Miniprotein binders against q96jn8r1131to1294. Designs and how they scored, part 90

Target 1, 164 residues: q96jn8r1131to1294
Amino acid sequence: TLEFLENHGKNILLSNGNRTATRVASYNQGIVVINQPLVPQLLVQVRIDFLNRQWTSSLVLGVITCAPERLNFPASACALKRAAWLLRGRGVFHNGLKICEKFGPNLDTCPEGTILGLRLDSSGGLHLHVNGVDQGVAVPDVPQPCHALVDLYGQCEQVTIVNP
Short names: E, the ipSAE of ESMFold2; O, the ipSAE of OpenDDE; V2, 0.75 times the mean of E and O plus 0.25 times the DockQ between their complexes.

## First folded at step 9 (miniprotein)

Design U13 (at its last look DockQ between E and O 0.75; V2 from the best seeds 0.00; counts 0 for: pae E 1.8 > 1.5)
Fold by ESMFold2, look of step 9:
Structure U13 (fold): chain B 164 residues (1-164), chain A 93 residues (1-93)
Amino acid sequence: as target 1 above (164 residues)
Amino acid sequence: SDAFRLFFEARRIIEEGGDPEEALKKAKEAFELFIKEGNLDFAAFTAVVIVELLKKLGKDPEEIKKWIEIAIELAEKAGNKELVRLARKLEKE
């Protein structure tokens, strides 16, 4: 069963059998991690439930390639300087360095109800899905094991894990 | 859901320095909906927010005490130990 890990950002309250993450304060401290590592052809999907458009930036999606149970979470995912591959806005980041300026849709403009997915292909490529549509390979060769990560940053106030 | 919409509306009023009476009204409405939906974690957390608003508004200490007791009871029913600690901290000035 896909759930958010109990080890998460301090402004998160988990509910709905740990399948819903809500940021209950501030604009940051909202990192959550999916409890099972990605394996080829496992699609991890989250629905954006609530946004506050007063903020400029929105959620970050990605993977962490180190053991998530021991992580001391920074205030935001973009401060992760090792073992991290992140999608933010239209950019792709590796260990805090932007490696692609434009990949898929702009995550900062995705409306409430958008379903965002992550999966690995058989070559270790990380795919983004948007509303069920594969956007292609964001990162060509991600080390395994890795876990899906969501940072409920800025605009993003709640996400829920949904089945494909 | 309608409960979460009201909860976030109340939180935005609080964070933006808006009218705490309006925030209190929305938080109480969200609380009732969370109870109806069986979301005890958020009913308890919303009760904590209600206590903080009542204190800020200088409301009747008896009303504040009742909401603290509600928050503790709901947090215990939810089995959420961190919410129990948060709610019990409110009993101590």
Scores: ipSAE 0.537, ipTM 0.793, lowest interface PAE 1.8, mean pLDDT 91
Fold by OpenDDE base, look of step 9:
Structure U13 (fold): chain B 164 residues (1-164), chain A 93 residues (1-93)
Amino acid sequence: as target 1 above (164 residues)
Amino acid sequence: SDAFRLFFEARRIIEEGGDPEEALKKAKEAFELFIKEGNLDFAAFTAVVIVELLKKLGKDPEEIKKWIEIAIELAEKAGNKELVRLARKLEKE
């Protein structure tokens, strides 16, 4: 079963059998990683449950290729400088550098209830899904194994892993 | 969930240095709703928040003790080990 790892950001409280992550303090230190590595054709999805609209930025979604169990998480995903491919706003980032200016919908404006998904295709391409709709390849060739990462940042106060 | 809305509002009041009495009121209301919803994890954690607020307000030690016990019990029922640890730390503070 898909769950968030117990190794997570300091402001995260896991609940619902570790399927729900809630940032219970501040605006950052909200990184969580899903336990099972992404494999081809596995769709991993999270639902945005609650947003605090006082902030401008929202969640970051992506993958890491380092071992997540012992990772010392920084305060935000933006500070990950290795082994990280991230979707923030409409941009795609690799190790902190923007590699694509405009991709998919703006994650900063996704409303509560939005379901965001990640899927590797048979060629190693990382796809973003929004409410079940494939938005295309965000990253053409992702090293494997990799783990889905969610940063509950700014507006985003709670997410839940949902089944496809 | 109205419970979560109240919970987050209580936390916001705390973080912004607002009226702790107001935060306490909202937290207690959130607690009751979490219980009603069967959300034992957040009932437990809200109890932890209530304890912290009661301590900050200098409330009755017996009331504080009661809420600590509630937090521990609910965390255990939820099977949330992290919450159990957090709740037990309150006894030492």
Scores: ipSAE 0.731, ipTM 0.896, lowest interface PAE 0.7, mean pLDDT 95
ESMFold2 (binder alone), look of step 9: mean pLDDT 87; pTM 0.864

Design U14 (at its last look DockQ between E and O 0.98; V2 from the best seeds 0.76)
Fold by ESMFold2, look of step 9:
Structure U14 (fold): chain B 164 residues (1-164), chain A 93 residues (1-93)
Amino acid sequence: as target 1 above (164 residues)
Amino acid sequence: SDAFRLFFEARRIIEEGGDPEEALKKAKEAFELFIKEGNLEFAAFTAVVIVELLKKLGKDPEEIKKWIEIAIELAEKAGNKFLVRLARKLEKE
């Protein structure tokens, strides 16, 4: 069963059998990681449950390729400078550097109820799904093993793991 | 859920420097719903928020003590180390 890891950002409180992550303070320190690495047939999906639109930026999605159980997370995922591929706004970032200006929808505008998915294809390409619709390959060849990450940043206050 | 809606409404009031009596009312309503739902983690965390609001409002120390005990008990039942430490910090303050 898919759960968020117990190792997470310090402003996160897990509930619902560790399938719901809530940021309970501030605007950052909200990184969570899924407890199983991505494999080609696994679709990891989260639903956006609560947003605070007073912030301009929202959640970040992506993967890390280092082991997450003992990792010291920075305050925000965008500060990850190693082993990270992130989707932020419409951009794709590798280790803090923007490698694509526009991919998929703008994550900063996704409403509550949006279901966001991550999966690998058979070639190691990272796909984003939005409400069940594949947005294509964000990153063409992600090293394995890699681990799905959500940063409950700014607007995003709660997400829940949901089945495909 | 209605519990989380009330919880976040109370959080908005606190963050924006609004009326702590209004925040307290919403937090207490959220607490009761979290108990009803069996959400021990958020019942415990909301009890911590209630204590902080009661202290800010200068409420009866005996009421504050009772809510601290509620927060600790729920945090222990939830088995959540972070919540236990958070709730026990209230005893030292």
Scores: ipSAE 0.679, ipTM 0.870, lowest interface PAE 1.3, mean pLDDT 92
Fold by OpenDDE base, look of step 9:
Structure U14 (fold): chain B 164 residues (1-164), chain A 93 residues (1-93)
Amino acid sequence: as target 1 above (164 residues)
Amino acid sequence: SDAFRLFFEARRIIEEGGDPEEALKKAKEAFELFIKEGNLEFAAFTAVVIVELLKKLGKDPEEIKKWIEIAIELAEKAGNKFLVRLARKLEKE
């Protein structure tokens, strides 16, 4: 069963069998990691449940290749400088460095109800799915094992893991 | 859920410096729905929010005490150590 790990950002409250993450304070400290590592052809999806539109930025989605259980999470995913591949806005980032300027839809403007998914293909490519539609390869070769990461940042106040 | 909608509405009111009485009303409604949904984590946390609002409004100490006890009880039932600590902290304030 897919669920968020108990090791998470300080402003996160888990519920619904740890399948729902809610940021209950401030605009940051909202990183969560999904318990099971990504394996080829497994689609992991989260739904944006609630947005606070007073902010300009929204959630960050990606993967980490370090052990999530022992990770001391920074205030935001942007501060991850190792073992991190992240989708923010329309950009793709590796360890804080933008490696792609424009990819897929702008995550900062995804409305409530949007379902975002991550999937590894047989070649190690990381795919982004939006509402069930494959947007293509965001990262061509991701080290394994890796875990899906969601940063409930800015506008994004709640997400829920959903089954495909 | 409707419970979460009410919860976030209450939070919005608080964050925007709106009427705390309105926030309190929304929070209490959210609480009841969380209880009905069996969401003990957010029932407990909402109780904490209610306590904070009651204190801000200068409400009756006995009512405040009641809600603190509710928060602690629900947090313990949920088995959430974070919420237990948070709720108990209210007693010391």
Scores: ipSAE 0.688, ipTM 0.877, lowest interface PAE 0.7, mean pLDDT 94
ESMFold2 (binder alone), look of step 9: mean pLDDT 87; pTM 0.869

Design U15 (at its last look DockQ between E and O 0.90; V2 from the best seeds 0.71)
Fold by OpenDDE base, look of step 9:
Structure U15 (fold): chain B 164 residues (1-164), chain A 93 residues (1-93)
Amino acid sequence: as target 1 above (164 residues)
Amino acid sequence: SDAFRLFFEARYIIEEGGDPEEALKKAKEAFELFIKEGNLEFAAFTAVLIVELLKKLGKDPEEIKKWIEIAIELAEKAGNKWLVRLARKLEKE
């Protein structure tokens, strides 16, 4: 069963069998990691449940290749400088460096109810799915094992893991 | 769920400097729904929110005490150490 790990950002409260993550304070400290590593053809999806439009930025989605159970989470995913491939806004980032300016939809403007998915293909390419539609390869070759990461940042106050 | 909707509405009212009485009403409604749903984590946290609102409103100390006890009990039942610590801090404030 896909769940968020107990090791998470300080402002996160888990519920619903650890399938729902809610940031209950401030605008940051909202990183969560999904327990099972991504394997080829496994689609992991989260639904944006609630947005607070008082903020400008929204959730960050991506993967990490370090051990998530022992990770000391920074206040935001943007501060991850190793073993991290992240989607923020329309950009793709590797260890804090923007490697792609425009990819897929703008995550900062995705409305409530949007379902975001990550999937590895057989060649190690990381795909973004939006409402079930494959947006293409965000990262061409991701080291394995890797874990899906969600940063409930800014507007994004709650997400839930959903089955395909 | 309706519980979460009410919960966030309560928080938004607080964050926007709205009527704390309205926030309290919504928080109490959310609490009841979380209990019915068996969501002990959010029942506990909502109880914490209720305590904060009651204090802000200068409500009856006995009612405040009651909700603190509820928050602690539910947090313990949920097995969430973070919530337990949070709830216990209310006793010291």
Scores: ipSAE 0.685, ipTM 0.874, lowest interface PAE 0.8, mean pLDDT 94
Fold by ESMFold2, look of step 9:
Structure U15 (fold): chain B 164 residues (1-164), chain A 93 residues (1-93)
Amino acid sequence: as target 1 above (164 residues)
Amino acid sequence: SDAFRLFFEARYIIEEGGDPEEALKKAKEAFELFIKEGNLEFAAFTAVLIVELLKKLGKDPEEIKKWIEIAIELAEKAGNKWLVRLARKLEKE
């Protein structure tokens, strides 16, 4: 079963059999990683459970290609300078650099209840799903193995892993 | 769930400088629901929040002591070492 790793950001408290991640303080230190690498045809989905609209920015979603079990996470996923491909707002970022201005919906405006999914296609392309609808290839040819990452940043206070 | 809604409402009141008595009421309601749901991690963490609110309000030291003991017991039952350390710090403050 898919779970969040016990190695996570300092402000996260896991619950619900490690399938729910909650940021319990501040606005950052909220990185979580799915415990199994993405493989072809595995769809990893999280539901946004709680948002605090006082913040302008919201969650970051993406993948890392380095081993996550012992990694020292930075305060924010956007500070990852290595082995990271991230979706933030409408942009796509690689190792902290924006590589695409506009892909998919604006994550900063997704409401509570939104289900966000990540999967790899057979060519190693990273796909975003929103409420079950494939948004296309965000990142071509992602190295494997990679793990799905969520940063409960700013607005985003809780997400839960859901089955497809 | 209603437990998490109440928990976040209590946090928001505190963060916005609202009435700590209202935050305490919501935190206690969230605590009872977390217990009923079997969410030991959040029952323990919410008990820590309750202790901090009781101290801020200058409430009865015996009530504060009881809530510290509750927080420690729940953190140990949850098997979460970080929560145990967090709760035990309340004894030293």
Scores: ipSAE 0.614, ipTM 0.850, lowest interface PAE 1.4, mean pLDDT 92
ESMFold2 (binder alone), look of step 9: mean pLDDT 88; pTM 0.882

Design U16 (at its last look DockQ between E and O 0.94; V2 from the best seeds 0.00; counts 0 for: pae E 1.9 > 1.5)
Fold by ESMFold2, look of step 9:
Structure U16 (fold): chain B 164 residues (1-164), chain A 93 residues (1-93)
Amino acid sequence: as target 1 above (164 residues)
Amino acid sequence: SDAIRLFFEARRIIEEGGDPEEALKKAKEAFELFIKEGNLEFAAFTAVVIVELLKKLGKDPEEIKKWIEIAIELAEKAGNKWLVRLARKLEKE
C-alpha cells in the first residue's frame, strides 16, 4: 500500500499507518515522499486536510528522481537543486528554476478537501489531477525511477494519502 | 476532526505567545479525544506538548512525571521510534 516514507522533513509527524502527514511546528521542514516509485498504473493522491491561511504560499507537489530513503532534505522543496520537478503555485520548476509559468490551478488557493494526484503516463509525462480531473502533462519526460513528493509548506498543515 | 482542531488551537496559542494555561486546557482536551479515536501517534505527541506546557507553567513534578510516562507508553504502543526518542528525551530534561 502507499505510505509516506519514514525519512521526511523534521517537522512532520506521520500517523494513520503513515498515510497522514502533519506539520507540527513552524512553516517549513515539511517534505514527505511516497514509499513507491511512480509507474504508469499508479495514481498517487493526497487530500488537503488542514490549512492555515495566515501564510501566502501553500503545499508543493512533485517528484524526485534520486533515491529518497536516506536523502538529506532541505527546509523546503524549492531548495532542491538536483533531481527535482516541482509544482508550486501555478508554476512548474526543475531543480529550482521555473520552466512553466502557468499549469493547472493555483496550489496556493486550493481549499481544504482538495484531492491532488500525480501519475506518469506511458511516455514519462507527469500528470496533475485535481479532484479526479486530469490537468494534463506538467512535465513531458520525467526520468525514472521517481517518487512523488509533497512539501507541507506554509498554509498546508496536513495531507492524507487517499485511494483513487 | 475535533481532536486535531483542538490540537491546532493549542499550537496557535503556543506559537503566538498566548496563555500557556489555555493551551494546556486545549491540549488535554485533544489528548482525550485522540485516545478515544485510537490515534496513538497524536495522543503520544500531544502528551509531549502537555509535558512541555506543564514544565513552562512550573506545575507539580509528579504530574509532569505522569505525563512523561503516558507519552512514552503511547509512543511505544504506536511503534514509532521517533516518538519514543522524543518522549524519552523529556525524562532527561
Scores: ipSAE 0.529, ipTM 0.819, lowest interface PAE 1.9, mean pLDDT 91
Fold by OpenDDE base, look of step 9:
Structure U16 (fold): chain B 164 residues (1-164), chain A 93 residues (1-93)
Amino acid sequence: as target 1 above (164 residues)
Amino acid sequence: SDAIRLFFEARRIIEEGGDPEEALKKAKEAFELFIKEGNLEFAAFTAVVIVELLKKLGKDPEEIKKWIEIAIELAEKAGNKWLVRLARKLEKE
């Protein structure tokens, strides 16, 4: 069963069998990691449940290759400087460095109800799915094992893991 | 759910510096619905929010104490260590 790990950002409340993450304070400290590592052909999906349009930025989605159980999470995913591949806005980032300027839809403007997915292909390529549609390879070769990461940042106040 | 919507509405009021009495009303309504839904995590945390609002409003110490106890009990039932710590901090404030 896919769940968020108990090791999470300080402003996160887990519920619904740890399948729902809610940021209950401030605009940051909202990082969560999914328990099972990504393996080829496994589609991991989260649904945006609630947005606070007071802010301009929204959730960050990606993967980490370090041990998530022992990770001291920073206030935001942007502060991850190692072992991190992240999708923010329309950009793809590796350890804080933008490696792709425009990819897929703008995550900052995805409405409530949007389902975002991550999947590794047989070649190690990381795919983004939006509402079940494969947007292509965001990262061509991701080290394994890796874990899906969601940063409930800014507008994004709640997400839920959903089955394909 | 309606409970979660009410919860966020209460939070919005608080964050925007609105009427804490209105926030309290919505929080209490949300709490009842969370209990009905069996959502212990949100019920516990909503109880924490209620305590904070009651303190802010200078309400009766006995009512505050009651809600603190509710928060702790529900947090423990939920098995959420983070919530338990948060609820217990209310006793020390």
Scores: ipSAE 0.667, ipTM 0.873, lowest interface PAE 0.7, mean pLDDT 94
ESMFold2 (binder alone), look of step 9: mean pLDDT 86; pTM 0.859

Design U2 (at its last fold request DockQ between E and O 0.99; V2 from the best seeds 0.86)
Fold by ESMFold2, fold request of step 11:
Structure U2 (fold): chain B 164 residues (1-164), chain A 93 residues (1-93)
Amino acid sequence: as target 1 above (164 residues)
Amino acid sequence: SDAFRLFFEARRIIEEGGDPEEALKKAKEAFELFIKEGNLEFAAFTAVVIVELLKKLGKDPEEIKKWIEIAIELAEKAGNKWLVRLARKLEKE
């Protein structure tokens, strides 16, 4: 089964058999990683459960290609300067550099209840799904193995892993 | 869930400098729902929040002691080392 790894941001408390991640303090230190690497047959989905609209920015989604079990996470995913491909707002970022200005919906405006999915296609392309709808290839040819990452940043205070 | 809705409502009051009595009411309601749902992690964490609110309000030391013991017991039952350390720090404060 899919779970969030025990190694996570310091402001996260896991519950629900490690399928629910909650940021219990501040606006950052909220990085969580899915325990299994992405494979083409695997759709990793999380539901946005709780938002605090006080903040302007919201969750970040993406993948890391380094081993996550003992990695020291920075305060935010956008500070990952290696081995990272991230969706933030409308942009796509690689190792902290914006490589696409607009892809898919603006993550900063996704409401509670939105189900966000990540999967690899057969060519290693990273796809974003929104409420079951494939948004296309966000990142071509992602190195494998990679793990799905969620940063419960700013607005985002809780996400839950859900089945497709 | 309703438990988390109440939990986050209490958190907003605390963060915004609102009425700690109102935050305490919501936190206690969330605690009861977390217990009923078997969410030991958040029952324990919410008990910690309740202790912090009781201390801020200058409530009866006997009530504060009771809630500290509840937080520790639930954190141990949840098997979460971080929660146990968090709850035990309340004894020193």
Scores: ipSAE 0.832, ipTM 0.928, lowest interface PAE 0.8, mean pLDDT 93
Fold by OpenDDE base, fold request of step 11:
Structure U2 (fold): chain B 164 residues (1-164), chain A 93 residues (1-93)
Amino acid sequence: as target 1 above (164 residues)
Amino acid sequence: SDAFRLFFEARRIIEEGGDPEEALKKAKEAFELFIKEGNLEFAAFTAVVIVELLKKLGKDPEEIKKWIEIAIELAEKAGNKWLVRLARKLEKE
C-alpha cells in the first residue's frame, strides 16, 4: 500500500491512512516521501487537492536515493544538495542544479485536481505523468532504489496519493 | 471535501488578517464535518485552531477550556504524537 512516511516536514499533517498530506502552516516545511521505492513500471501518483494562489511557486516533485526514514528534511526540497532529482516549474534539478530548462508542463500552474505521476522505465529513466499522459523522460538514469518525494511548497497545500 | 474547503477558508481569513469571527465560524463548521467524516487528525487540529481563535477573540475561558480538552482527546484518539504535543501546549498558554 502506497502511503506517506511518518518522517516528514514539520508543517505536514497526514490523514486518510497517511495517503493525504496537508501543509497546515506557513509556506514551506512541507516535504513528504512515499513509502515504497520506485521500481521499474510502478506508477506512483498524487493529486493536487488544494492550492493557495497567493504564492507563485507550487509543489516540487521528484525522487531521493537516500534512506527517507532517517532524512532530516530541510525547509524546502530546493535545499536538498545530494541524492535528489527534482521537478520544479518546468525545470529539472539535480542536487540543486538545473539540468533542464523546459520539461513538461509548468508545475507552478497546475490546477487543483491535477494528477502527477512518477515512473521508472526499464532503462532507469524517470518519467513524469500528468493526468495520465506520459510526458517523457525527465531524468535519463536514476539510481535505485529511490523514493518519490513531494514538497508541498507555496501554493500547494494538500496532495493525496491516488491509484493508477 | 467540504470540511477541508471550510478549513482552508478559515486559514485564509486568518492569514490575511480578516475577521476572526468569520474564521471561527468556518472552523467550527469544518470541525463538525471532520467529525462526521471520522477524520480524527483534522478534527483535532481544527480544534486547536478554534482554541487559538477563541483566545484571540477573548472568548469565555470555559469555552476555551472545553475546546482544549476536545483537541487533546481527539489527538490522543488519533494516536498522533505531534497533535498531542500541539494540543497540550494550549493548556500552558
Scores: ipSAE 0.799, ipTM 0.913, lowest interface PAE 0.6, mean pLDDT 95
ESMFold2, look of step 9: ipSAE 0.775; ipTM 0.910
ESMFold2 (binder alone), look of step 9: mean pLDDT 87; pTM 0.872
OpenDDE base, look of step 9: ipSAE 0.764; ipTM 0.903
ESMFold2, look of step 10: ipSAE 0.768; ipTM 0.906
ESMFold2 (binder alone), look of step 10: mean pLDDT 87; pTM 0.868
OpenDDE base, look of step 10: ipSAE 0.756; ipTM 0.902
ESMFold2, fold request of step 11: ipSAE 0.794, 0.830; ipTM 0.912, 0.926
ESMFold2 (binder alone), fold request of step 11: mean pLDDT 87, 87, 87; pTM 0.867, 0.873, 0.873
OpenDDE base, fold request of step 11: ipSAE 0.796, 0.798; ipTM 0.911, 0.912

Design U3 (at its last look DockQ between E and O 0.87; V2 from the best seeds 0.00; counts 0 for: pae E 1.6 > 1.5)
Fold by OpenDDE base, look of step 9:
Structure U3 (fold): chain B 164 residues (1-164), chain A 93 residues (1-93)
Amino acid sequence: as target 1 above (164 residues)
Amino acid sequence: SDAMRLFFEARRIIEEGGDPEEALKKAKEAFELFIKEGNLEFAAFTAVVIVELLKKLGKDPEEIKKWIEIAIELAEKAGNKWLVRLARKLEKE
């Protein structure tokens, strides 16, 4: 069963069998990691449940290759400088460095109800899915094992893991 | 759910500096619905929010104490260590 790990950002409340993450304070400290590592052909999906449009930025989605159980999470995913591949806005980032300027839809403007997915292909390529549609390879070769990461940042106040 | 909507409405009022009495009303309504839904985590946390609002409003210490106890009990039933710590902090404030 896919769940968020108990090791999470300080402002996160887990519920619904740890399948729902809610940021219950401030605009940051909202990082969560999914328990099972990504393996080829496994589609991991989260649904945006609630947005606070007071802010301009929204959730960050990606993967980490370090041990998530022992990770001291920074206030935001943007502060991860190692072992991190992240999708923010329309950009793809590796360890804080933008490696792609425009990819897929703008995550900052995804409405409530949007389902975002991550999947590794047989070649190690990381795919983004939006509402069940494969947007292509965001990262061509991701080290394994890796774990899906969601940063409930800014607008994004709640997400839920959903089955394909 | 309706409970979740009420919860976030209460949060919006608080964050925007709105009427804490209105926030309290919505929070209490949300609490009852969370209980009905069996959502112990959010029931517990909503109880924490209620305590904070009651303190802000200078309400009766006995009512505050009651809600603190509710928050702790529900947090423990939920088995959420984060919630338990949060609820227990209310006693020390």
Scores: ipSAE 0.805, ipTM 0.920, lowest interface PAE 0.6, mean pLDDT 95
Fold by ESMFold2, look of step 9:
Structure U3 (fold): chain B 164 residues (1-164), chain A 93 residues (1-93)
Amino acid sequence: as target 1 above (164 residues)
Amino acid sequence: SDAMRLFFEARRIIEEGGDPEEALKKAKEAFELFIKEGNLEFAAFTAVVIVELLKKLGKDPEEIKKWIEIAIELAEKAGNKWLVRLARKLEKE
């Protein structure tokens, strides 16, 4: 059973059996982590439930390779300088450094109802899924164990874990 | 849900420095819908927002006390320790 961890950004309120995360203040402090590590054949999916288009940037997706249960999260995922592989806007980032300028859709333009998925393949490649469609390998060899991370940043005010 | 849309509408008004009476109306409507949905976490949090709006508006202290007790009860029923601390902080202020 997939849930968001109790350890999360300070502006997050968890609900719906910890399957829904809502940012209830400001534009940041919205990092959440899935309670189980990614393993091959596990597809973690979240639906974008609520957006506020007042902001320019939106959610960040990715993985962290350090133990998340007692980690002190920064205000934004972009400040993670180690153990992090992130998809932001159109780019892919490793420890804060852009390693790919364009991969998949622009996350800043995904509408409410979009379902975003993360999965490891058999070689440790990280795949992004968008509305059920595999976008290919974003990161070719992610160290394991790793946990899926969502930063409810800017536009993104609520996401819900959904079944594949 | 309709409850969540009303909640975010109230939040927008608060963030933009809009009319707190309008925000209060939306928050109270959202609260009633969250109760009907059984969403105890957001019913409790919305009650906290209602208390903050009532204080800002200078409403009757007995009404404020009633809403604080509602927030605490719902936060305890939700089993959310962060919400309980948030609601009890309102008592202290």
Scores: ipSAE 0.643, ipTM 0.863, lowest interface PAE 1.4, mean pLDDT 92
ESMFold2 (binder alone), look of step 9: mean pLDDT 86; pTM 0.864
ESMFold2, look of step 12: ipSAE 0.605; ipTM 0.849
ESMFold2 (binder alone), look of step 12: mean pLDDT 86; pTM 0.861
OpenDDE base, look of step 12: ipSAE 0.800; ipTM 0.918

